# Ledger of designs, part 6: VHH binders against Uncharacterized protein DDB_G0275255

Target 1, 266 residues: Uncharacterized protein DDB_G0275255, of Dictyostelium discoideum (Social amoeba) (q8t2u0)
Amino acid sequence: SSILKANFYYKVDWENVQCFVPPCPKYTIQKLNTNEKSQKILDFIFPNGLNKTTLLGDESKTLIVLGTTQPSSKFPNNATDFLVTRVYKSLPLGNKQTSTDKYYMFGDNGTRCKTSPCPNIVAALLNVHSQEIINTISQPYEKNVGFLDSVWLSSKNIRSDDFGLIGQGTIKNGVISISNSFIYLPDPPIKCPELPLLKCVEGNSMTYSRDENRCLVSPRCTKFGVCTLSIPLCNKGYRLVSFPSTELNGCPKFFCDPEFVNKTHK

## First folded at step 1 (VHH)

Design f9 (framework vhh_6fv0_2)
Fold by ESMFold2-Fast, scan of step 1:
Order: structure tokens, then C-alpha cells, then sequence
Structure f9 (fold): chain B 266 residues (1-266), chain A 123 residues (1-123)
């Protein structure tokens, strides 16, 4: 009935060891924001609803996990397994990390300002009981990734719950410069509401807006307009998605969503 | 001057197949990316597929991946959409559209209200 072990945040990496006799650990974990020695892991026990094989394949180097170690169920005296509580996956096309980068989660401290900069963000250092007040989160994705849903990404920077993103970066003068952001999985955390079955009068078509969870919302009957078509080439790791947009007079709006996030609508 | 003529639509049963064609004239077809878009009854305009000028890149709406295949014949100035395993949700007016000359990042203004080809899926 009680949590018996402390959970910590770890970066997952590939164990490049030639092994012919079990146990053959395929992974290592490194405790974030510490200089603790990396540990070899034979197997991960994932929460229900996440595809372990896909996440731990060649993409294991892009994962952060929250959890704890336990003796292997197959080799209890010779190998270690990892019990996973949460999974975070790196957004493709961040910036190169620096030696001063640390891993943070962000919250709102309640400060309200009439002018900028406003010191209203708490940057909590993972695995260490330490935090710093900052005024700005600077992320690389709007420059590096075409057609990324910036409303979706920004909604994950600061949350009042445990499902915010992890930011890897360096803080200087109240500003964090993010090199990489790691997205809590599954995303969205709750399935989008079903769209209403509404009929539009002749000459009009159903159009939508997109919310911060990538859900189609605010269905409206809109008179179809003339479209200026600009179809993006999505960067590696991103998939092209589109929907008829209210703000574009019924014309398709395009986004490049990360390939690892769940599809929200058919 | 730009003219696009769609054909190949019709009535099919669920699970059936259709091959749409788009005959292009009035521009150098081989220099432009081409698109398929559709509009279902009582729904907005949806992008379906893109093919680059050289056929090197193809993109699909998630709901049609594995079922639809876009192709082009630059010598014949013709764009195609092979539609397999058709579902009732695929019923729509299908249009082809002209894109950018050498990049997908174009701001061309295609005429989506021209003639398209109607696809109806019913048992």
C-alpha cells in the first residue's frame, strides 16, 4: 500500500557489448543530473498502453524513464531489470547539448507581472531537490522544425500536473536555452473527444480549429474559399497531418507532428 | 491557362478499387509537385496525397496509407491515384492541384472549385 522505493529519472542508452551467453543486457541507464556510474539493464517493465518494442528499438537513446531498478525475473543474481513509471521521448531536431546542460521540469510560481521579463517560472532540477526561478524558456524547435504545432509544444512547457515535458538545457540570466525537449508518453494523455455529426447547408463545409492536445475542436460550417496551397516537406521524425481549417476559410492547414505521438483523428 | 481534368471516379462497393487520373495542360507538368485533395459531403476540404516533380517523394494522409498510391507520368502530363480497399469514409469529390515548381514550399493558388471526379462507396 506504500511506495517502497524512490523513483528517479534516467536517460536510456544502448549497451554495445558482444555477448554469446545470457544474461546479455542490451541497455544502460544513467541517472539524470548526477555523476553516478551507468547501470546495465537486461529488461524494462513498461506501463500498459506503451509499445516497449518500438520505444526501446533503435530509438532507446532518445528515452528518459522514471522508475526504479529490481532484480531480473530471469537472472535474479546476475542481472537487473527496470520498473518504469513514466516515459519521455526526445523531440527530433533539437540543438547539440552542451557540457553545462541539465534536465528540468517547469512550473508556474504564481507571480504576475505587467511588464517583461517576468520571473514567473520555476525550473525544477530532476533527481535533485533544487529549483531556480526563471523568466523565459527558449527552445530550438520553431527554427529547426517546419510546421511544428507550437501551441501543442508550448502547452507542455509549464503544467500544474506531472505530465509536463522535460527540458534539457542551460540557465543563464533567468533564461533557459533548451537543447532538447522530451515529451511525456502517451500523447495526448487523454483521447480526443469525438467530433459531432453536424450537417452543413449546401455550399458550406465543416471546418475545425486545433487545440493544445492536437484535437480538432470548434466545428463550424464555413463557406469554401479559394486555397493558396503550401504543402510542407516534414523533417525526419515528423509526419504530415492536415485538416480543413476555419481560419483558412475551409482550406487545409498542415502540421508536422512527431511520428511517436498518437494520431488524434482518422 | 492552367487546366486540370480529373477522371476515373464512380460507384464501388466497400473493399473495391478505383484508379483516378488527372490530365494536366497549360504548364510544365514535370517541373511541379502535384496533389490530390478531396471534399466529402458535409465535410471540409482534405489533403490526401502529394508527389514531388520527380516522384522521389510521396506523402499520404494517415487514413489512406497502405491503401492509396499516388504516381505520375511526366511524359504524358498525367497524375494518378490508385485507390484500393475503399471504405465508405473515402466517398468524396476528388481534385488534383498544382504545387510549387521544385519545392513543396509553394504559395500557388489552385482552383479547387473546378471539375473533379466523384467517388461513391456504398453496398
Amino acid sequence: as target 1 above (266 residues)
Amino acid sequence: QVQLQESGGGLVQPGGSLRLSCAASGFTFSSYAMYWVRQAPEKGLEWVSTISWDSGYTYYKDSVKGRFTVSRDNAKNTLYLQMNSLKPEDAAQYYCAKGSPTLFWGTESPDYRGQGTQVTVSS
Scores: ipSAE 0.000, ipTM 0.207, lowest interface PAE 19.8, mean pLDDT 80

Design q1 (framework vhh_7aqx_2)
Fold by ESMFold2-Fast, scan of step 1:
Structure q1 (fold): chain B 266 residues (1-266), chain A 123 residues (1-123)
Amino acid sequence: as target 1 above (266 residues)
Amino acid sequence: QVQLQESGGGLVQAGGSLRLSCTTSGRTFSDYAFSWFRQAPGEEREFVGAISWSGGSTDYADSVKGRFTISRDNAKNTFYLQMNSLKTEDTAVYYCAADYLGYSESPWEYDYWGQGTQVTVSS
């Protein structure tokens, strides 16, 4: 009896087959980058701090999980549960079609160049001990999703803490063209610091900058400017957020954040 | 939150033995599975072995099975790789790694790594 098993990355899918006799698995998992047959899963055991019901609802097909199978606690001879170590959720991009592209994570190989292209990125093929050196990650989100926080997304491509995104895509001539990105959850991975409460003199207002974790930072009192107030409409799957921006002399800066990430401000 | 520090590497003759240690910091030692990986010159990091968070299960790569043993000591926040019957093919930099409740044979799955320790097996 092995409690320890190798963790692998799996795409989660919803099993909508009618079931009359328990156990009734509601999900299937497919090991990424392999031809292994899908497995039926009765229950998922999530890490603390993640809302399993929200993640495994009708949007479960947008999830990648890292983990291992184990016998069901309720039906050990007849059903399989999945012990989850990490969760990733698909970043919405219009009408999502099924992509057959391979799944990768990205690392920095330490190479530094004065000119581009620079072969400084390792693209590691998930579940397979294989990697390729690339020079560029081309993602579709900034051009197709209005008001997306590009600093936030770019910070997720290559990380030293392995909380980076999973990129589904095709590599050609040292460039990966991303068809779908999956964001590590929870996001941000650490809670934003509390903002100090400062009282500004009359005529000035408190303003902020935003960091790569979507946290409000660098509070300062800024002289009130004149604002052009055009409120954007976010793409499906995104919610509008705003804050008084130091760079815009106190005027609101707008972003469209994914609905599945944690709120960091109003 | 978890930091890993290795010791015990060195030079040894074929047929000899070495014991590597990895000392961890952090309050969650008992909730972590621990793994050893190795990397030979010009190659990718390869899985060597793992021990469960409970200590009740161990797994090994086929190339080391029967020669290497992984163990843990929760009282010392340390885990070990006992290497016996060493071969020249075992020459590599050895890395310890930790992951919450489980392990992966893929090195890209790990957030916590040691600095690596050189093991050289001469003929």
Scores: ipSAE 0.000, ipTM 0.186, lowest interface PAE 18.3, mean pLDDT 81

Design q10 (framework vhh_7aqx_2)
Fold by ESMFold2-Fast, scan of step 1:
Structure q10 (fold): chain B 266 residues (1-266), chain A 124 residues (1-124)
Amino acid sequence: as target 1 above (266 residues)
Amino acid sequence: QVQLQESGGGLVQAGGSLRLSCTTSGFTFSNYAFSWFRQAPGEEREFVGAISWSGSYTDYADSVKGRFTISRDNAKNTFYLQMNSLKTEDTAVYYCAARRYGSFYPTSQGYDYWGQGTQVTVSS
């Protein structure tokens, strides 16, 4: 094998069926945007830094993987393993409806506009050499997921690196309507910088802003204000996070972050 | 160190042609979209043309459409503006600019890197 195999994007499925004689492959992969038959997979080989036990099993049904097949190391004539290059996990959207929409990644086409709509986005179909120009990405999450960090999600729509999201959706009149988004793992892809220690005078407390990686940034000393607090309840699959906000005069700002992303603050 | 450097400017008579080059260093060229801007004396900087990170899409200001062509050479870390049928109103300082593919705010964030500019003078 002197030739590197091409990497493709696959949706993962899993079934815990009874199996009496090894090998017992419990996973299947389906190549995105194609009508190719699903392939059975015995094991996934993940890159360093990803926890196999939290990603596999029933949770594997929420994954898209980029990679290639190879003969099983334990059963080379009877089973197939999958060598993973990248992993993406579906962002929970409450009421689960199976979507048949196509899968895309998005990029900047360099177009500069003074008014909207601006045809500045390339929507590239995964696994096929096809793309089209669009002007708007319409995410369903702000409407359906309370307290989601929209700056965080929007930052993943169009990226210059390998860390952009995969959007499943339909394009009409230059607008893609997303049915599901899949988040590159790990998230954030780069560790948050350490915060400097600020000593505030009595009556003041440290306050922060949040950046697109969910990191606390721009620490300031703010006079403690009067806060009216109602603590939100997060949708299933999301955890409540809060921080003292500069924009809210030191009052807590709440977000519901996906449970599968790394913690960035207390 | 990130650098963008324009070259190929100069004096040309109306109806003539010039090819501007922008050589880049310090970043992964293939991950960037590139644009040309120009600024005439006493005027604001205006858009001239753009090429996407993939090279498949180009855009031009109406004033230069059909006369100017933008292109890129990933092997040379260089992109170009071929200017044909030059007019006296094309006289300006021309700036190259680089914009990261997948920029968080593709239209409002501005450009990540700029060159120092190269003078183009079109005489009658």
Scores: ipSAE 0.000, ipTM 0.114, lowest interface PAE 16.0, mean pLDDT 81

Design q11 (framework vhh_7aqx_2)
Fold by ESMFold2-Fast, scan of step 1:
Formats: sequence, C-alpha cells, structure tokens
Structure q11 (fold): chain B 266 residues (1-266), chain A 125 residues (1-125)
Amino acid sequence: as target 1 above (266 residues)
Amino acid sequence: QVQLQESGGGLVQAGGSLRLSCTTSGRTFSYYDFSWFRQAPGEEREFVGAISGSGDTTDYADSVKGRFTISRDNAKNTFYLQMNSLKTEDTAVYYCAASLEWGYDTYYPEEYDYWGQGTQVTVSS
C-alpha cells in the first residue's frame, strides 16, 4: 500500500471546540456522498492564486475542496493537513441552508433532440463511480436572486474543462432539483482579455456586451438613448455591477454577481 | 506533468487474452484516477474501464463487464487492463487516460487531462 491517497471531494466545516494544547485543528472535512467519519484538519495547502484566508474566513458559506490528506509537516504524528487541488464555493440564497442531498457534476452525453425533454445530461455522483442520465437541471437561483447573470450560471452546469460547478440536489423523473450550487474558483477561470481603449466621436460613448465569463466584450461607440433609471438592490452575498450596454443604447445594464468571484471590469 | 505510455497491444485470436499496461512518468501517480478508452476505425472514442487513485473502486462499460479487469500498481507507477474472452468487436486502438477529477463524467474523453499515444489491439476470427 502507498501512504499517498486518491483525490476526493470534501465539504469543509469549522471546528468549534475548545483546544488548550497544540495541535489545535480549526476545521473538519467530510467526504461527499459517503458515511465516512469527519476528520479534523490543521492546515489547508491551497493552489497558487487562491487566498486561503478569504476562502476559509467566511463561515456562512460552505466550501468544497478536491484533494487529499497528508500528515502535518509540523505535527506529523498528531495532526493532518489537506492538500487542495480545486475549490468550489456555495452560491448564496440569502440564509445558510443545510441539505442532505447528494452532490453531482454534470456532463454532456452527446444526445441531441429537437423537442424537450432531451436525455442529454449525465449526472455523476462525486467520489463514486455512479451516474444517471437526466434531461433537466432545475436551479433556485434565477427565481430567488435578483439580477443574477443567468447566462454565466447556465454556462457552469455542463463544461468540458471541469471549471464549472457542483450541484447538490435530488433527482426525480429525469429532473434534478438543485438545493445548492458550488462555483469553481477562481472565477472566471481565465482572466478576461484587456479591452482596447477606443476614442469615440464627440456625442458618442463606449458601450459593451457581456459574455458567459462575465467579461466585457465587443466594444462599440454608440449614441446615447433615453434611459429608464432604476438601480437594483442586490441580495445578501452579491455585489452590484453595471456597464454601459450596447443593447440598451448606452444605458447601464445591471447584474448582481457573487461577492467571492473576481471583478472583471472597473 | 504526467506522461502516459501504453504497451502490450497486438494480434490475438478470438477467445484469447491480452494484458495492456500504462506507465507514467509523473511524480504524483497515486493522486490520479486512471481509465482505458478504445476507438475502432470510423467510430468515436468510447469508455472501457476506470480505477480510482486508491485502487479500491473500479467501473466498466457494459460491453466488457465480466471479461476485462482494470488494476494498478502504485510501486511501479503502472496500471493495467487484463482482457479475457476477446471478441472480434474488441478490435480497436486502446488509450490510457488520467484525471485528478474523481466522480465527474468519467465516461467522456473530453474530461481527461492526460492521454497515451494508443496501442492497437486486433482480434482475429
């Protein structure tokens, strides 16, 4: 047997017990979709580019990590560290919610249909070689989170690069009802391209479109139209983002983006 | 980071056996989940079998279940596909693949980060 272990998906929780003699683990991990006992973790080793303090400091949002345990470098016989390969953070619904639903990732099975429902989605259980064909992913976010970028969220469900999301939910009659979604970090996975600085003719202003990575794209000089001025209030855990929109004749388009995702424009 | 190399392919008579090997040059062999895929001429690349990094979980395509066995040897940085009771329809180029992502769409080639060059298996009647 090897002391090196396979990578698995774990839910991270805060350890809330008094500790008077080191080592004092501050976290616990629970292997997703299993009945294995939770174990205490002294330290997490995050990939370059991810801020451990920011990710672990918000106890109101669940963190899922892909990785493996190893003996603590400081306390090798008394404590366990966790080597992180990927992280996913819970998308807020206002209040902290616990769910016993199973955790899935979704892929495309290549089936193409002209009518709905189409059984073209594979729902794969994390940590086990088990999957089910489904036709629909039903998410609570678009209905319950005002001004959420639905193109961005939808692009995360089925991806070829593993940089999407984990869905926690229940499958019934080919439909998964999502109770929680966990977004791969960093988001966007690839930094948005720099926009060329264009000079517009007097009377015109620069306007943009937004792509599925929340990047501003397709800069255009447009003549300002008449704007309806209504500024939304974002749900807790979300920040207001606006940009002059080409489709709105230069008027601001508003989105509420999760606070934990990277800013893509000024 | 991980380089994969297949060996053990060749010509075999229907009803016979072959063992394919896939060796890796990476430092983190034990962290990877491994799979075998195959591609017949004019067909898409299809899933054959998978083994977890721990070695205690395996999965197989229905067409090979009961005939093929996947295994791994972490000390040798190698994993294997033992093919028994071979049929002419098993003729294909066999590819080994590696991923750090467990439980995510293991049946689809596009989900794997690292691939071998392929080894030809020909089953004659």
Scores: ipSAE 0.000, ipTM 0.120, lowest interface PAE 19.9, mean pLDDT 80

Design q12 (framework vhh_7aqx_2)
Fold by ESMFold2-Fast, scan of step 1:
Structure q12 (fold): chain B 266 residues (1-266), chain A 124 residues (1-124)
Amino acid sequence: as target 1 above (266 residues)
Amino acid sequence: QVQLQESGGGLVQAGGSLRLSCTTSGFTFEDYAFSWFRQAPGEEREFVGAISSSGGSTDYADSVKGRFTISRDNAKNTFYLQMNSLKTEDTAVYYCAVDYYGLSFTEDWSYDYWGQGTQVTVSS
């Protein structure tokens, strides 16, 4: 019997190293939460709908992939390719990682409390059979990133589907301190619903709210108020988006969305 | 080294029964939850059934509920899928899997180790 080629989570890295004889693999993968040696990879086979050139280029060091190795199609006896099942990309402007950081996915254990702390979160250590009950996920992005959509980010911490984030961090006293979060791609995982073609009476304009998937929702006709606005500058790695907000009487609401997530509005 | 080995697949007439087995090695069997998934030609892999580490809880896809039963034998490091009242729609490659994380029985991303698959063909 052969050993199973199961899917595991790996951190991707690369280096431009002098290579005199093909194959010349420049990528490496490191199995998360293990002391296994890094493995060289010649090429990655991505799922349909993901742009390989954008993901691998100079940004490959920000990727976590779920998948398995297979012999190279071009060099089957001398090189290894990686078959990708899922891809995750780190949010820019996390905190510096610590030596005690590990990689986790989070789930809801069903516990409900009237007061905090409430031990209602399962932190599952990737690639190993280990779980810990925690009460709080602390992330750095609300402090580090101006105008980040915090409702969007917090919605990614715990999910019942495939689309939850990976958190890199350290657990102490039931709290995980996240250094970096890796977002499942593509985001949003499901295309935003089409907005109705509603016409407002003269003097009124369409306004919206934003949901946890960054979709514009709840269209309303409103008479615009007077707006006094400064236009924010987004941190590197983030793009400015805006929409006429119902709660701001039609005045623009601004967010800085990650550049690598799909546009949902202008 | 973790290994999962399936057996018991084959050809069967509609209305018949098959028992699939998954024998495991390389970990402490009693500590893990186990699941069966299947994949028909040209279709996505789907959840079939799961059993908790204690054996006290089981879950099944609606399409197989009442016909399939998952069970485990900790003394043999083996878990099973008893398939009764088979239909032609049950034709698929069946995979056993270990649920390392316990977060979701139905989502394949929560499973780290998979068997190689065993073919089940149900003819009319």
Scores: ipSAE 0.000, ipTM 0.138, lowest interface PAE 21.0, mean pLDDT 82

Design q13 (framework vhh_7aqx_2)
Fold by ESMFold2-Fast, scan of step 1:
Structure q13 (fold): chain B 266 residues (1-266), chain A 128 residues (1-128)
Amino acid sequence: as target 1 above (266 residues)
Amino acid sequence: QVQLQESGGGLVQAGGSLRLSCTTSGRTFSSYAFSWFRQAPGEEREFVGAISWNSGSTDYADSVKGRFTISRDNAKNTFYLQMNSLKTEDTAVYYCAAELDYYSGSYFPTSDSEFDYWGQGTQVTVSS
C-alpha cells in the first residue's frame, strides 16, 4: 500500500539481461538524485488510466515515475512490482546525448521584481530535502524544436498543481541550464472544453486562439484574409498541427506538438 | 504582396548539373501548387515540373522526367529544381510560379494561364 510507504521519483530503464528461470523482470528503476542501486521491476500498476503497454514498450527509457514498490502479486517472495502515482515523459531533442545532471521541480517563491533577473523560482531536488533559489530556467527546446508551442512549455515550468514538468539540468549563478524536460502525462491534464456551436454569416469562418493547455479558445467569426504560405516541417518526435487563427485573420497558425501528448485539434 | 524570387541560374556544359531555388514571401491566398516553367527564345512558355505545398507530391513534363527533381523546404519557404544531365535544348529562362486559393482536386496545373504569380526568371544556358 502506498499509504504505508513514501513515494519517490524513479527513472525507468529496460532490463537487457538474459533470464532463464522465472520470474523475469523486464524493467529497472533508479531512484533520482541518489546513488542507490537500480532495482528490478516485474510489473507496473498504472492507476491513473494511462496505457502502460505503450509507455513501457520501446519508450520505457524516456519515463520518470513517482510511486512505491510492493511485493509481486504473482511472485511475492521473488519479485517486486511498482505502484505508479504519476508519469512523466522525456520531451524529444533529436539526439541521444545522455545527461548525468540532477532532477528538479520548480515552484514560485512569491518574490516579485521590477526588472530581471528576479530570484523568484525555487528549484527543489527530487527525492532529497534540498532547494536552491534561481532566477532563470534556460531550456534547449525553443531554440532546437521549430514551431514548438512556447506558451505551453513555459506554463509547465512553475505550477501550483501536480501537473508541472521535471527539469534535468545544472545550476550556475542562479540559472538552470536544462538538458532534458519530462512532461506530466496525460497532457493536457484535463480535457479541453467543448467549443460552442457558432453560425457565421456567409463569407465568414470560425477562428480561434490557443491557450496554455493547447486548447482552442475564444471562437470568433472572421472574414478570411490573405495568408502567408509557410508550412513548417516538424522535428522527429513532433507532429504538425494547425488551426484558423483569429490573430492571423483566419489564416492557419502552425505548431509542432509532441507526438506523445493527446490531440486537442487537427 | 505575393513575391517569388528565383536564384541559381548560369552557364553550364552539356551533361552538367544546376540547382535552381525559388523563395516565396509576402502575403498569399492558400496555395495548392508551385511549378517551374521555362521559355526558350521565340517559343511559348512550357511546363517543367510541379510540387504540392501541402502533400509534397510532384509531377514532371516528359522531356525532363528522370533528369530533373523538384523538392521543397517548408521551413525555409523555398522550393528547388535540381537539373541533372543537362542538354543544350534545356537552354531557357526558368520561372517559378504559384497557384493561389486552390482548395480542391489532385490536379497539377500545366498551363501558364492557371498560375497567379510569377518570379522574374533566371537564365540557364547549356553549352555543347
Scores: ipSAE 0.000, ipTM 0.076, lowest interface PAE 25.6, mean pLDDT 78

Design q2 (framework vhh_7aqx_2)
Fold by ESMFold2-Fast, scan of step 1:
Structure q2 (fold): chain B 266 residues (1-266), chain A 124 residues (1-124)
Amino acid sequence: as target 1 above (266 residues)
Amino acid sequence: QVQLQESGGGLVQAGGSLRLSCTTSGFTFDDYAFSWFRQAPGEEREFVGAISGSGGSTDYADSVKGRFTISRDNAKNTFYLQMNSLKTEDTAVYYCAAEWYSGTYLDSSEYDYWGQGTQVTVSS
């Protein structure tokens, strides 16, 4: 009896209203890039490997989900559930959204240029089958977030797979100004490879580099250098991570990673 | 109490072979990565070889690659260094070491346990 429904992208919000008679929907969804009215949702059915209790809590408004509605399993005539295909979570400390902001995913169109600007990016509007060629993605996070892993974030903007971020922003003259970016979960989308074992001679320590997936890579033995004693403080919503760095002669390199991404070390 | 104990050292002629064993007690063997180090008279201690907690990954010093093989036997709580084609330069005290392996990476700065060492002497 269920009508076939297509998957669409929705912004999640929390309806924190007292409810005396079940069913009591605690969430709303709004279809991205449309004027469609918000729908009330009783429960979300997440893919295996994602903890919905952690994701939905009081910060459900930070989520975008791809999926479809279905009748509630508990209240099939009186409430609606949402079957989730993909989940995205907003990075803390974006910029204030504008009324002209839309939601996009980005792809590479294969164009290669010797000079800038290079119109090599496809900005695809979610839900509405519209695309625009742009040359630049301007995001606020490297400015707003101390010790952000910029290689990691940049790697999420344009991807050939389904693990790219969603950008909320406004396009002017071939440039998108991002207000908020939403990260595909889980992150990293593929588990970090097992590191080769390497043990060091006395006086040397194992050191690493970090790749675009926040994985420790390129282990090598490095003689101890002189290290600074200062430990940075991360902005709210970010956690401090560190590893012995090859480029810093064995001294700790610090990053502030989003609290909602999976730990890859320390 | 945690203990690592080497055995199998001794005197051997150049071109010969020895197998060192490291027997362990007092911890969950399967959760640890294991390595061998050696120290020749008047020289710094150097890495020889290592095996991951799963046994799926091994690494060796360039000087011993193709001659030495590290292995583990989880049922016996023991790991081994098979030394073939021994050279006089392999003369050293050999130490076994264990470190907790937390998954994706191994933090080599935090050695949990060391053995007392076993002498290997290779005569010409």
Scores: ipSAE 0.000, ipTM 0.124, lowest interface PAE 19.6, mean pLDDT 81

